# VHH binders against Probable cysteine protease atg4 (atg4): the designs that were tried, part 11

Target 1, 320 residues: Probable cysteine protease atg4 (atg4), of Schizosaccharomyces pombe (q9p373)
Amino acid sequence: MELMARFLERYLHFAPTNTEPPGTLIWFLGHSYKIEDSQWPEKFLYDSFSLITITYRSGIEGLENMTSDTGWGCMIRSTQTLLANCLRICYPEKQLKEILALFADEPSAPFSIHQFVTMGKTLCDINPGQWFGPTTSCSCVARLSDQNPDVPLHVYVARNGNAIYRDQLSKVSFPVLLLIPTRLGIDSINESYYDQLLQVFEIRSFVGITGGRPRSAHYFYARQNQYFFYLDPHCTHFAHTTTQPASEETFHSATLRRVAIQDLDPCMIFGFLIRDEEEWHSFEANQKYFADIVQIFDSEPQPVETHDDFVLDENVEDHL
Short names: E, the ipSAE of ESMFold2; O, the ipSAE of OpenDDE; V2, 0.75 times the mean of E and O plus 0.25 times the DockQ between their complexes.

## First folded at step 1 (VHH)

Design W8 (from W1 with E96R L97Y Y98D S99L T100S Y101T L103Y E104P Y105E; framework vhh_7w1s_2)
Fold by ESMFold2-Fast, scan of step 1:
Structure W8 (fold): chain B 320 residues (1-320), chain A 118 residues (1-118)
Amino acid sequence: as target 1 above (320 residues)
Amino acid sequence: QLQLVESGGGLVQAGGSMRLSCAASGFTFSDYMGWHRQAPGKQRELVAKITSGGTAYDDSVKGRFTISRDNTKNTVYLQMNSLKVEDTAVYYCAARYDLSTGYPEDYWGQGTQVTVSS
C-alpha cells in the first residue's frame, strides 16, 4: 500500500484540475466515481495508479537477436496490460508478483513477449519485430491461455467480425475472457458508435480496450464524458525476469492520461470478463446497449466452401 | 461506509493458540476475506484467505492456522495453533467486495497486535 499512497501524494501536490462539471461520473471498468468540484476523487486516482501497466522493455534476452521491443511491441504490451488486469480481477487472491511473473520477459513465462512473438509467427505468419494487429493479438492470447492450464481462463475471440455464439460458449468452462477485435470506422470512429462506445465502460464485465491510437496501441480503462483514460506502453524500462525482477514501480503509471473520442483510432480490442453463468446472463441482458460493437447469436453459420482455381502441387512437375 | 472491525489479538506463549475475528459491515456482497500480517521491518504478507472457491495459506502457517467464515455475519476468523515467536506481527483483516462488479475494492482493518513470547 505504500507505493500507491506515494503516487497519490505526488499527483495531488501537482495535479491539474478536473475540467468537467460537478456531478459528472467517471466510469472505470464498470463502476463509477462522482466528482463534486474541480478535484479528482482520490479513490479514482488510487485505483488508476494501481492498474498494472506493461511497457516497452530493454535488455531482453533470447528475442531473435533483438534486445528491445521499442518501435514494434506496443500492441503486444497493451494486450498484456489488458490480460494482466483481467487476471487480477479474476484471481483477487493471487499476489501481484504472481500475476507479473506470468508476463516476465523470458521464454518460460506463459504470456511473455517471447511467447507472443513465437505464437504470432506460428498462427498468423507475423515475423519477429513486426507490429501485431488486433486479430493476431487476440489469437495469440487465446492459444497461450489454452497452453497454460495452471491459469484457468478460457479466452473466447469473437468470430465473423464481432459475433459471439451461445452454442460455442456453452462448451467452455468459466471464467471466460471475451475478446472482440473490431473496427468502428475507417480513419476515425464513426459517430454512430459513440453512444455504444461510451456505454461499454459502464458494463460490469468490462475489463478494457486495447488499441485506439493511430499506428499505435494503448489500454483504455475509464472514461469521463467523451474523454478516455489510458495506459501508454511507450516508456522503456529494463526487462523483468525471475532472476532480475523489475521494480514494482515500473508496472504502474503515476499520471493520468486521456484522449478525446474524436482522436481515437477505430481499430481496437474490447475485453469482457465473464466469471460464471450469472455474469453471462448479465452480459447478455446488457448487450442491447452496445449491439453494434458486440453481436450475440445462437450458432455460427456454416461456411460455404468455394473453389476458384485448380492448382497443382509445386512438388509435382507435369513433364514427360 | 464499509468497515472491518478486528478483535482477539494479544500476548500468547509459544506453542499456544489464539483466535482472531474480523467483522465486516456495510458489505452488500464479499467473495474474498483474508488475513495479512506485518512484522517489524518486514513487508506485509498474506497469511490466509477464504473465497467462494476455497481456502489458501502461506507455507509458513500451513497445518497450524485455519481460516473460516460466517457468511451470514460477514465475519472471518483465523484460528492460530502451535504459535511460534516468528508469528509475532500486526495482523490485518482484508476484504474485497463484489467481484461481480468486475473490479474489486480492497478494504483493510486497522490491525491487531499478536505477540508470541518464548
Scores: ipSAE 0.000, ipTM 0.118, lowest interface PAE 18.9, mean pLDDT 82

## First folded at step 3 (VHH)

Design a17 (from V5 with Y100F; framework vhh_surovatamig_d1)
Fold by ESMFold2-Fast, scan of step 3:
Structure a17 (fold): chain B 320 residues (1-320), chain A 122 residues (1-122)
Amino acid sequence: as target 1 above (320 residues)
Amino acid sequence: EVQLVESGGGLVQPGGSLRLSCAASGFTFSSYAMSWVRQAPGKGLEWVATISGSGGSTDYVDSVKGRFTISRDNAKKSLYLQMNSLRAEDTAVYYCATGFEDWFGELLYDYRGQGTLVTVSS
């Protein structure tokens, strides 16, 4: 096994300078660190380094006519990163290598790039090598989770925009990963969402945000004021397989990265892990702090069917 | 060939003190974060304290904060744990390790020594 402590020392050495005043808090997946001087809290740096980062891979076997996801796989990899960290939190009894095996770059792994590509085609008609959108990624995670009962985790994807329905959630067993694919603006995040977006990081069930434009999806796990810390999949390593495992170092970020809220892409997937009934009630109680990001209702409105011949468009008359 | 050799363990009365030492060889000691971890009789491994490669940063498990002090001498390639106000609950085999406890509560290390026994008993 590679000398992890050596890699960590380089990570610490190249961490950027804290620019925020002493006394500000860093919120990391619902937990806080207090900054007492111009240095990062050492514990925060260790914890950030500890997060699983899944990046592009090369030398992949059995991936249609391709050997790498470099240039098209970023949303899949950032979604895998969110799911891997979620599973690590959910199953503390599992070793890191057991979690990583679920994401091995081989067709038999439950959450492999192969399985995502297959599900993207099957569920959303996305061809291998094409970009995944947030909704496609969420649908794939939900289906793949359902297909793997030996790693129990129900994935509930928000409906009708950002809505969660109590009657649908009550029919599934804990633990549940809530995924909310949404857009908080057009070209950039609308300032009306800023306070709610900041509050999300303080919620105990929060397990991260996956977001970014096509070719630039990242995993966001912490914030300090209006600055967000993220893991970046845009680094290519050799394929990770169960027969030839990749170095553990390749699943950790080489440097601490931060971006300002004003520079974020508005297209996001919010993740929340609900492990039991008590955590669900806590989530419901806190929803008031981010009600425009996540809505909760008792039941989904009954769908309205319209006949194919029913014309609602006055455009024909308008253009005469 | 990496070697970590702990010493300084023994029998101590409650409220007493001990200083553990770890002699490192076979690697560039100053480049590694170092930890003390312990295993109480019939229990699993528990992380106790970590010190950065330069010695500029330290961290401790809550139960030993204010009582234990981790330090290092990079010129001598040695790691230390000063243990004060010892309690019966501190009874364990103490190991020197290269690494740290991660956010998920897992001890991440590359190498660990053979351990030194500390018994706190009246």
Scores: ipSAE 0.220, ipTM 0.597, lowest interface PAE 4.0, mean pLDDT 86

Design a2 (from V5 with T98R; framework vhh_surovatamig_d1)
Fold by ESMFold2-Fast, scan of step 3:
Structure a2 (fold): chain B 320 residues (1-320), chain A 122 residues (1-122)
Amino acid sequence: as target 1 above (320 residues)
Amino acid sequence: EVQLVESGGGLVQPGGSLRLSCAASGFTFSSYAMSWVRQAPGKGLEWVATISGSGGSTDYVDSVKGRFTISRDNAKKSLYLQMNSLRAEDTAVYYCARGYEDWFGELLYDYRGQGTLVTVSS
């Protein structure tokens, strides 16, 4: 506890200077903080620090012929970061250590890097040591969550680009994590998406964005005007296992980091946690603020049949 | 080394007032946000109020907004909670704590004194 207290004190004391004027809002996972002066709101710094950060690890056993994910694991680690924070929000009665055990660097942990690597090969033919794309990451989370009924969470991955279908959601139990892998531009985010992207941070169900370039994936959790705050997996610590747990401070960022919207990679995964029917209706009502990022329909269109399957029916009436 | 010592609790009738105090030692008091948390009989800890290290900002749980006021005196290394219009549901052991409630509803550092009992009853 003393080590964590010292690490937090350092984080608070050496936070970068905030150059935004008093009265500027910071939006953090759907909640706002107001800047009183040129410094940070202290609660924002505490809340930012409290987020779980899962980084590269070394000394990993049982990961094929590799002992570290340094250089290739950033999308997996950023995706684990989003999922870990989502689970902790969903299950506040669970201790931090219980959530972190789900992500231990060992084959038996439900959301371990071992499980992601195995599932990436099985579902998407991605070899161990290769970078994960956003779609691959989402597919892996959905399958692994489905295989772990001890911590209930249905992961719904958007279909046909960025669409969510009501009839598909009605068949599953809450809580639901909505994951929308999408691209908002080619080389950079198209400016036409700027307003909607900013609005996403103000939505109560928002649990973050995982995104970035190959070798530079991050977890985005807050914004101040057009600056996005993020957690960075590009720091290597020793492996976290159930027999040799890593120190708690290795799951927290050492400093507050931000990046300008124009420097963001357009490739993103948007996360929203829906815990019950009321939260779903709230999400639907707010979708109009980001309609080009997330689409909602009643039902998924049926696949189009080939011309070979088309038969001209004679005029036959159906007598029921 | 870190010590937080609460005082000011007692028995009070509904609608009454109490002022809780906390004396801090063993750390640089002005560098830390301070909170009041409470535990009703048979229930878990509930965050009540937080004040920043400088005293410039305060936060409260909805059920006490407008009734409770948190304050601090950094020169005296003391934290206060002025409780007005007390209700039976405010009955709890009140703890002085170092830090803010975090995003997940837990108090960061989670260091508390031994507490002071507040009973609201006729």
Scores: ipSAE 0.274, ipTM 0.613, lowest interface PAE 3.6, mean pLDDT 88

Design a26 (from V5 with W103F F104W; framework vhh_surovatamig_d1)
Fold by ESMFold2-Fast, scan of step 3:
Structure a26 (fold): chain B 320 residues (1-320), chain A 122 residues (1-122)
Amino acid sequence: as target 1 above (320 residues)
Amino acid sequence: EVQLVESGGGLVQPGGSLRLSCAASGFTFSSYAMSWVRQAPGKGLEWVATISGSGGSTDYVDSVKGRFTISRDNAKKSLYLQMNSLRAEDTAVYYCATGYEDFWGELLYDYRGQGTLVTVSS
């Protein structure tokens, strides 16, 4: 492919040097790629490039008093990136342009920046222009999915930290996107989570991690040993709308990026796509490999009403 | 002037074997992953097998695993598909192609040969 040769030349211009030994596997959304004679397997490079990357935009209309999400939108954009790639996996019959239309920078698009900003205010009292946290992002995705039944996807957000309850899942229809917002450490990932974090990338239902701080959120989609590959929203392009579609190239990363596990922010949202009952059983069987990251229980614990809730000092009313 | 020329197709009985060959020219053969893709009568293109540029990595569609073997000779700029235990459903025109099936199931082939017909019939 002459286009493929030019793409590889440009894409590899800024790619990091692969220092891992031949035979080392790269795990990409639950699929393995084997390193051979070249720095990077060609298929891995192309598949990485083919991922939808949703970045900052400018010239946005109807976004309160703002025209750009540059400087504050990175968590929203990384979350949109996870959801867009999840939907593409879930609905392979849909064309790329149809998936991208769901994320158009206009109020009418189901998963637009406008809708995220509105839901962030409504659900979590986050004002337009303020940074989103992982919990806020997950709540927004869940509510927006529920409001758009024409895109059938139930979003289940883990409860009480990282717990999934079987009785709650039994009440919803597949496909289900499981989102687990969690923190695997304080300033950096605690080494006790390393093995489980690595194992997550090998799970077939895995659709990525959105992670980072309010100003440095990224979408993590692959790993090679303790190096994680990511898509970076910190690049501003003109708004994508249905009447003035942005160039497709603006939805693809121009370079391969990676970071070492010790340099990762511990703040993460784990995504898993469960398309049917069979995939749910597979997920349950694999959960033992990452049990401290995702917990599964039959039912949510009932709130305990303590005796402290009924202790009244009657002297306050009787002697005042 | 990239060219891919397939050969080796023909009529074979169920359970039989055939070896397909593809002669490549006009590009740096060893730098490209190569695939075999087939099209059965009245159906769309189906990816069959891929081999990496070095020949160290291979992948197959489930229906042919254990029966077909893809290989290459970079010095001769040739790609091969050894087909054993052939079945009626393997009847198709087989194409040699540069590239592979991507993560999404899209066939990413810029160069494709003229094809060679394989008919499995009693």
Scores: ipSAE 0.318, ipTM 0.694, lowest interface PAE 2.6, mean pLDDT 86

Design a3 (from V5 with D110Q; framework vhh_surovatamig_d1)
Fold by ESMFold2-Fast, scan of step 3:
Structure a3 (fold): chain B 320 residues (1-320), chain A 122 residues (1-122)
Amino acid sequence: as target 1 above (320 residues)
Amino acid sequence: EVQLVESGGGLVQPGGSLRLSCAASGFTFSSYAMSWVRQAPGKGLEWVATISGSGGSTDYVDSVKGRFTISRDNAKKSLYLQMNSLRAEDTAVYYCATGYEDWFGELLYQYRGQGTLVTVSS
């Protein structure tokens, strides 16, 4: 672990200066850290470093006629990052290497880039090499999860914009990953969403935000005031396979990164992990703090069914 | 080269006290969080306590809260664990280590010394 120790030393050394006053809280996936002095809480830095980061890869085999996802794969990689950290939280008894095997750069891995590319074409008519939108990414995760019952996680994607339906959740077994793809503005986040966006980081079930646009998708996991901390897929490492595993350091960020709320892209996927019924009730109780980001209803509106009864009635009315 | 040398272990009676020390060298001691971790016979490694680089923040596993106190002297590059009201279940080899238990429960950035044995027995 000497190599990881040296990599962590570089991570700590190049962390940006904390400009916020003592007493300012950092919210990390629903957990808070208090600034004790003018530097970062050390546990916050270690926890940030420990998060799985899945980046661009090269030397990929069996990916159509391509060997790398550099330049087009960032939404897929940021979505894989959210899912990988979610799974590690959900299954703490699994070793890191077992979680990473689910995302190996090979066709047989349940959540591989190969599987995302195949599902993107099948479900959304997105060709290999094209950027994934948030809705496409969510649909692919839900379908791949459903196809892999050996990974017991139901993925529920919000419907009709940002709505979750109680009757649909009651029909599935926990754990459930809730994914809410939404847009909080046009060119930038509308200030009317600022307070609610800050509140989601404080929620127990929060497992991150995947957000951005073509060539600019990131995974957001923490905030301090209006600064958001993120993991960036925009570096390329050699492919991770079961026969030739990539080194562990390639799944960790090289530096602590943050961005101000006014510089964020409004296009986002919100993730919440609900492990049991008690966590669902907690999520429901807290929804009032972010009601414009996530809506909860009892049941989805039924499609209107049309009958041609009017034409038949005109011909039968003479019966009377 | 990072070196951590633990001392102060021994045999104590239940209810007794013991103070462990760790001498550190090879790195900027005051810039690193330090932890005590232990391994009881037949068990895996268990994190016990952590202290921040400045000494301003401490954290403990629930079973030792109120009984153990972690402290450090940055000028002497030394880490300490004051252990009071010792129980048979505290019997373990105690290791001085760099870093924190991470978000997933793993001890991240771990350099360990050779350990010091604490036996709590009548």
Scores: ipSAE 0.311, ipTM 0.679, lowest interface PAE 3.2, mean pLDDT 87

Design a5 (from V5 with Y109S; framework vhh_surovatamig_d1; at its last look DockQ between E and O 0.54; V2 from the best seeds 0.00; counts 0 for: pae E 5.2 > 2, unsure alone 64.2 < 65, grease 24.5 > 24.2)
Fold by ESMFold2-Fast, scan of step 3:
Structure a5 (fold): chain B 320 residues (1-320), chain A 122 residues (1-122)
Amino acid sequence: as target 1 above (320 residues)
Amino acid sequence: EVQLVESGGGLVQPGGSLRLSCAASGFTFSSYAMSWVRQAPGKGLEWVATISGSGGSTDYVDSVKGRFTISRDNAKKSLYLQMNSLRAEDTAVYYCATGYEDWFGELLSDYRGQGTLVTVSS
């Protein structure tokens, strides 16, 4: 208990000075904080600290011939981070310890590194120790959620790029975690997406963004203007198991981190938590603010049959 | 040894006012956000208000906004809660605590006082 207060005190002490003018808003998972002075709002710092951070672990047993995910597990760990915070938001009556047990570093835990590694091989032919892509990560979360009905969360992964289909969503029960794996550019985020990316943080159902590249996968949860706050899995702690639980401080960041929009990796997973029909209708109404990031349609287009015949098109007239 | 000692509770009629005080010792008071939390008879703990370490920002639960004012005196290591326009539903034991309600609705706190009873008679 005294240890928690000491870690919070250190977190506040090492937070960088706010460089933006008074009156600037911070958007944190769809909610705002207003900066009135030259320091960070303390509620923002406490809220940021409270977020679950799942990092690399060592001393892992039963993970093939490996004892650590250091150097290859960042996408899995950032995806676990998004899911853990989503579950904590969805089920506030559950204790932190109960949520963390779902992510224990042992084969029997529903959302363990072991289960992700097994599922990555089964669904996407990704060998143990290989880096996960965002689509692979999303597919694994969806399958593992389906296999664990005692954790009542359905995961819907966007299809045909970034599309959500109403007829598919209507077949699942709430609550639903929408995951949209997408790329907003080639080497960096294309500036044409900037406004919509900023708007996403203001949406009430927003539960974060996970980066999609090896060693660069982070969990983004807040923004101030064009600066994004994130949690970084690049820190190794001893394995968390039910028989030898890791200290709770190892699931919290010791420092506040931010990065400018122009320095972001374009490969991302967007997460939205929809807890009931009312929240779905709110999400639909707000989609117009980020329509290039998430598309919504009534039904998935039927596959078009390809024919052997081909037709030659006339070339476009050249005037100059 | 960290100590938080509350005072100022009592019996008051609806519409009345009370000022709660908390005397802190054993830690660097100005470095901590401070909160008031309450527990009504037979109910769980409810966060009421928080003030930042510097005193520059304050937050309140909606039901007390405009009626309660949290303040602090860092030189005296004291926390205060001015309660106006009291209602029967404000009846509770009020606790002084370090820390803030976090994003998940849990009070992130290692230290809490023994509490002071506020009874609003209807």
Scores: ipSAE 0.436, ipTM 0.730, lowest interface PAE 2.6, mean pLDDT 87
Fold by OpenDDE, look of step 4:
Structure a5 (fold): chain B 320 residues (1-320), chain A 122 residues (1-122)
Amino acid sequence: as target 1 above (320 residues)
Amino acid sequence: EVQLVESGGGLVQPGGSLRLSCAASGFTFSSYAMSWVRQAPGKGLEWVATISGSGGSTDYVDSVKGRFTISRDNAKKSLYLQMNSLRAEDTAVYYCATGYEDWFGELLSDYRGQGTLVTVSS
């Protein structure tokens, strides 16, 4: 691992004040931290720092007539972030560098920005440089996963009202990443979904949310009460390639960020990792706590055409 | 310059005890989580224990729980590992390291000492 001591020190030093009372739990991808005082649990801060964050990149070669995804790639990058962290959870034996290589900014990398752009065009007729919506992003991840059997992860995308069909899942091998593109309101999240949204963070198989910002996308990984912690992709770093690897620091957030539930955009992708039959049963058992976000049925009744109606705009880049 | 210097290793019989020490310098010791890691002959590096910067929280690999205790003295810039009920499988070079085992089980460490050998044998 590269020297990250100074980076980490800065991260810890500039962490915001914990404004929640002692005793409140922080839920981090289905696990909880106990707060004993007004300070952040140290382990929570370290774990947050340890998450992979894939951000905008510049100096990209072979990306059509573009050299950067700044200004349009936030959904893709946040989706990459979700997938990268999912893979780390799924395969803890894999080295960080191996995981990051899958997302290298070169055409040959299986989950590169190049591959997403190509797949977006192929599947959804999205032109290079255009924003991705949640459904498009999910479809791209699923197809790219299918095209890369060396990355043993099946991706199941919920369709037709955020539905998972048991007969379809029974045909695939574990591990399976469930992606549920959803809209939980018009301008903001409907309050009727608040409790279910909070519960999702308490599910063991939960691997994060992509989206959730007005006209932009973040990766949400933790919550404390109605505050949600996220990784922001809107910082541009130099491209990461096999021949010119970016610093490992560029894949970690230097800032702890949170947003209130009222300020979330309702367009989101929910991710759940199911590694075996037992975990699936657990997921089904817990589905009742978020039944309006994820539905489970035995079989698909009739094919319904799905439209990728949700496109997120890019925000201006914030430099760290 | 960051320096970590381990001491306290040696030969001990099964069931015996050792206390390892690590002297740290060149950085703000209290600001960083510290860990012990070990490498047995022919094996890879294994995380053993971590203590938070403040010393308020500790974590251990399952195989040493109840037997090993990690502690620190921030004033002395020192890290310790009390090892009780030692077993043959605990034989390894023990290293003091900055950092922690992250959410994914990976040791995130940027500095490590030269190590001290612990041999548990009858």
Scores: ipSAE 0.459, ipTM 0.735, lowest interface PAE 0.9, mean pLDDT 90
Fold by ESMFold2, look of step 4:
Structure a5 (fold): chain B 320 residues (1-320), chain A 122 residues (1-122)
Amino acid sequence: as target 1 above (320 residues)
Amino acid sequence: EVQLVESGGGLVQPGGSLRLSCAASGFTFSSYAMSWVRQAPGKGLEWVATISGSGGSTDYVDSVKGRFTISRDNAKKSLYLQMNSLRAEDTAVYYCATGYEDWFGELLSDYRGQGTLVTVSS
């Protein structure tokens, strides 16, 4: 990307300093960079700037009585960010503009804010302009992905809190995006989760976390010790449509942002992309290092006094 | 005007060696990471190796790791690729490019030279 070289030049002009000494590792979506001097590793900067960042938009048409999601859409935008970057990993042959078209701010785009709002109303009775919670966001992604055959991706949302069931996964085709909405504390992350949270960033299938900071959503993609790097959806750009596409610059961050673990919101959605059987077995073998965040079982327990038709109560998970 | 001029390609026997060079001009060479990419006959572009602006960090595609060495001389504004233990599958046009292959495997296209042909004969 020539655009990424332009961002790197701008970053070097405005960048904060790296405060960690030589020898410190940065973990980015399961891969690491070693600090060579007091400066940020150049490859880490390049990879960070290549990530898609989807933010608030204005001038949106067809969104009921609203023309913007500023102030209420950040969970949707952070979820779109996670999904867009995941799709880029799944389908590297696709051009960036093809991926961005899936997230256009128009009703016909399969992962548009319009589709999220409609699905949030259908699944969780969330009206346009209301805050989307983590459970609502996961359910919407799963349903919208099932509806769109053009870029196949199965989304498995953890059941009964943070559980993944092997018999349910064996019935779906790869690639599979695992989404685990979980809470790692009451007001802040409980220190008992610190090591497990750090370990998650070392897992090759890891594709990021959405959630974090109190009252706002971000997408977290990397960590250095107990600092977490994130993409911020809280700026507003003009709407992106197929006929009037937004500038590609509006889909990339020009700054490196981080937050200390003490300032993270404990409500998180963990994303893991499993593209084949080998990646599943690797994920499963490493689950023991974050066993309180993700649980894996053979089969889901049957409910007592089963009704004639099986009922999954998707609303129970929305009040997290 | 940014210019990148590759040289050093040629015909070589399997197991042989070649050293590619790239002369850079029109920009502050030491401020940018540099890459080699290649295009085999009838195939798409493949990223081969990258070196950081300072020269302190290198990375390679798995198929060339241990056989190829990327280096740079910032004083001479030159990028190099030492290719050892060459194989038939290394036959390609090799391009010098600014920057890294990004996280998603996107190959750079705007700041690369005309390429230099490396042929490893059967």
Scores: ipSAE 0.112, ipTM 0.556, lowest interface PAE 5.2, mean pLDDT 83
ESMFold2 (binder alone), look of step 4: mean pLDDT 79; pTM 0.806

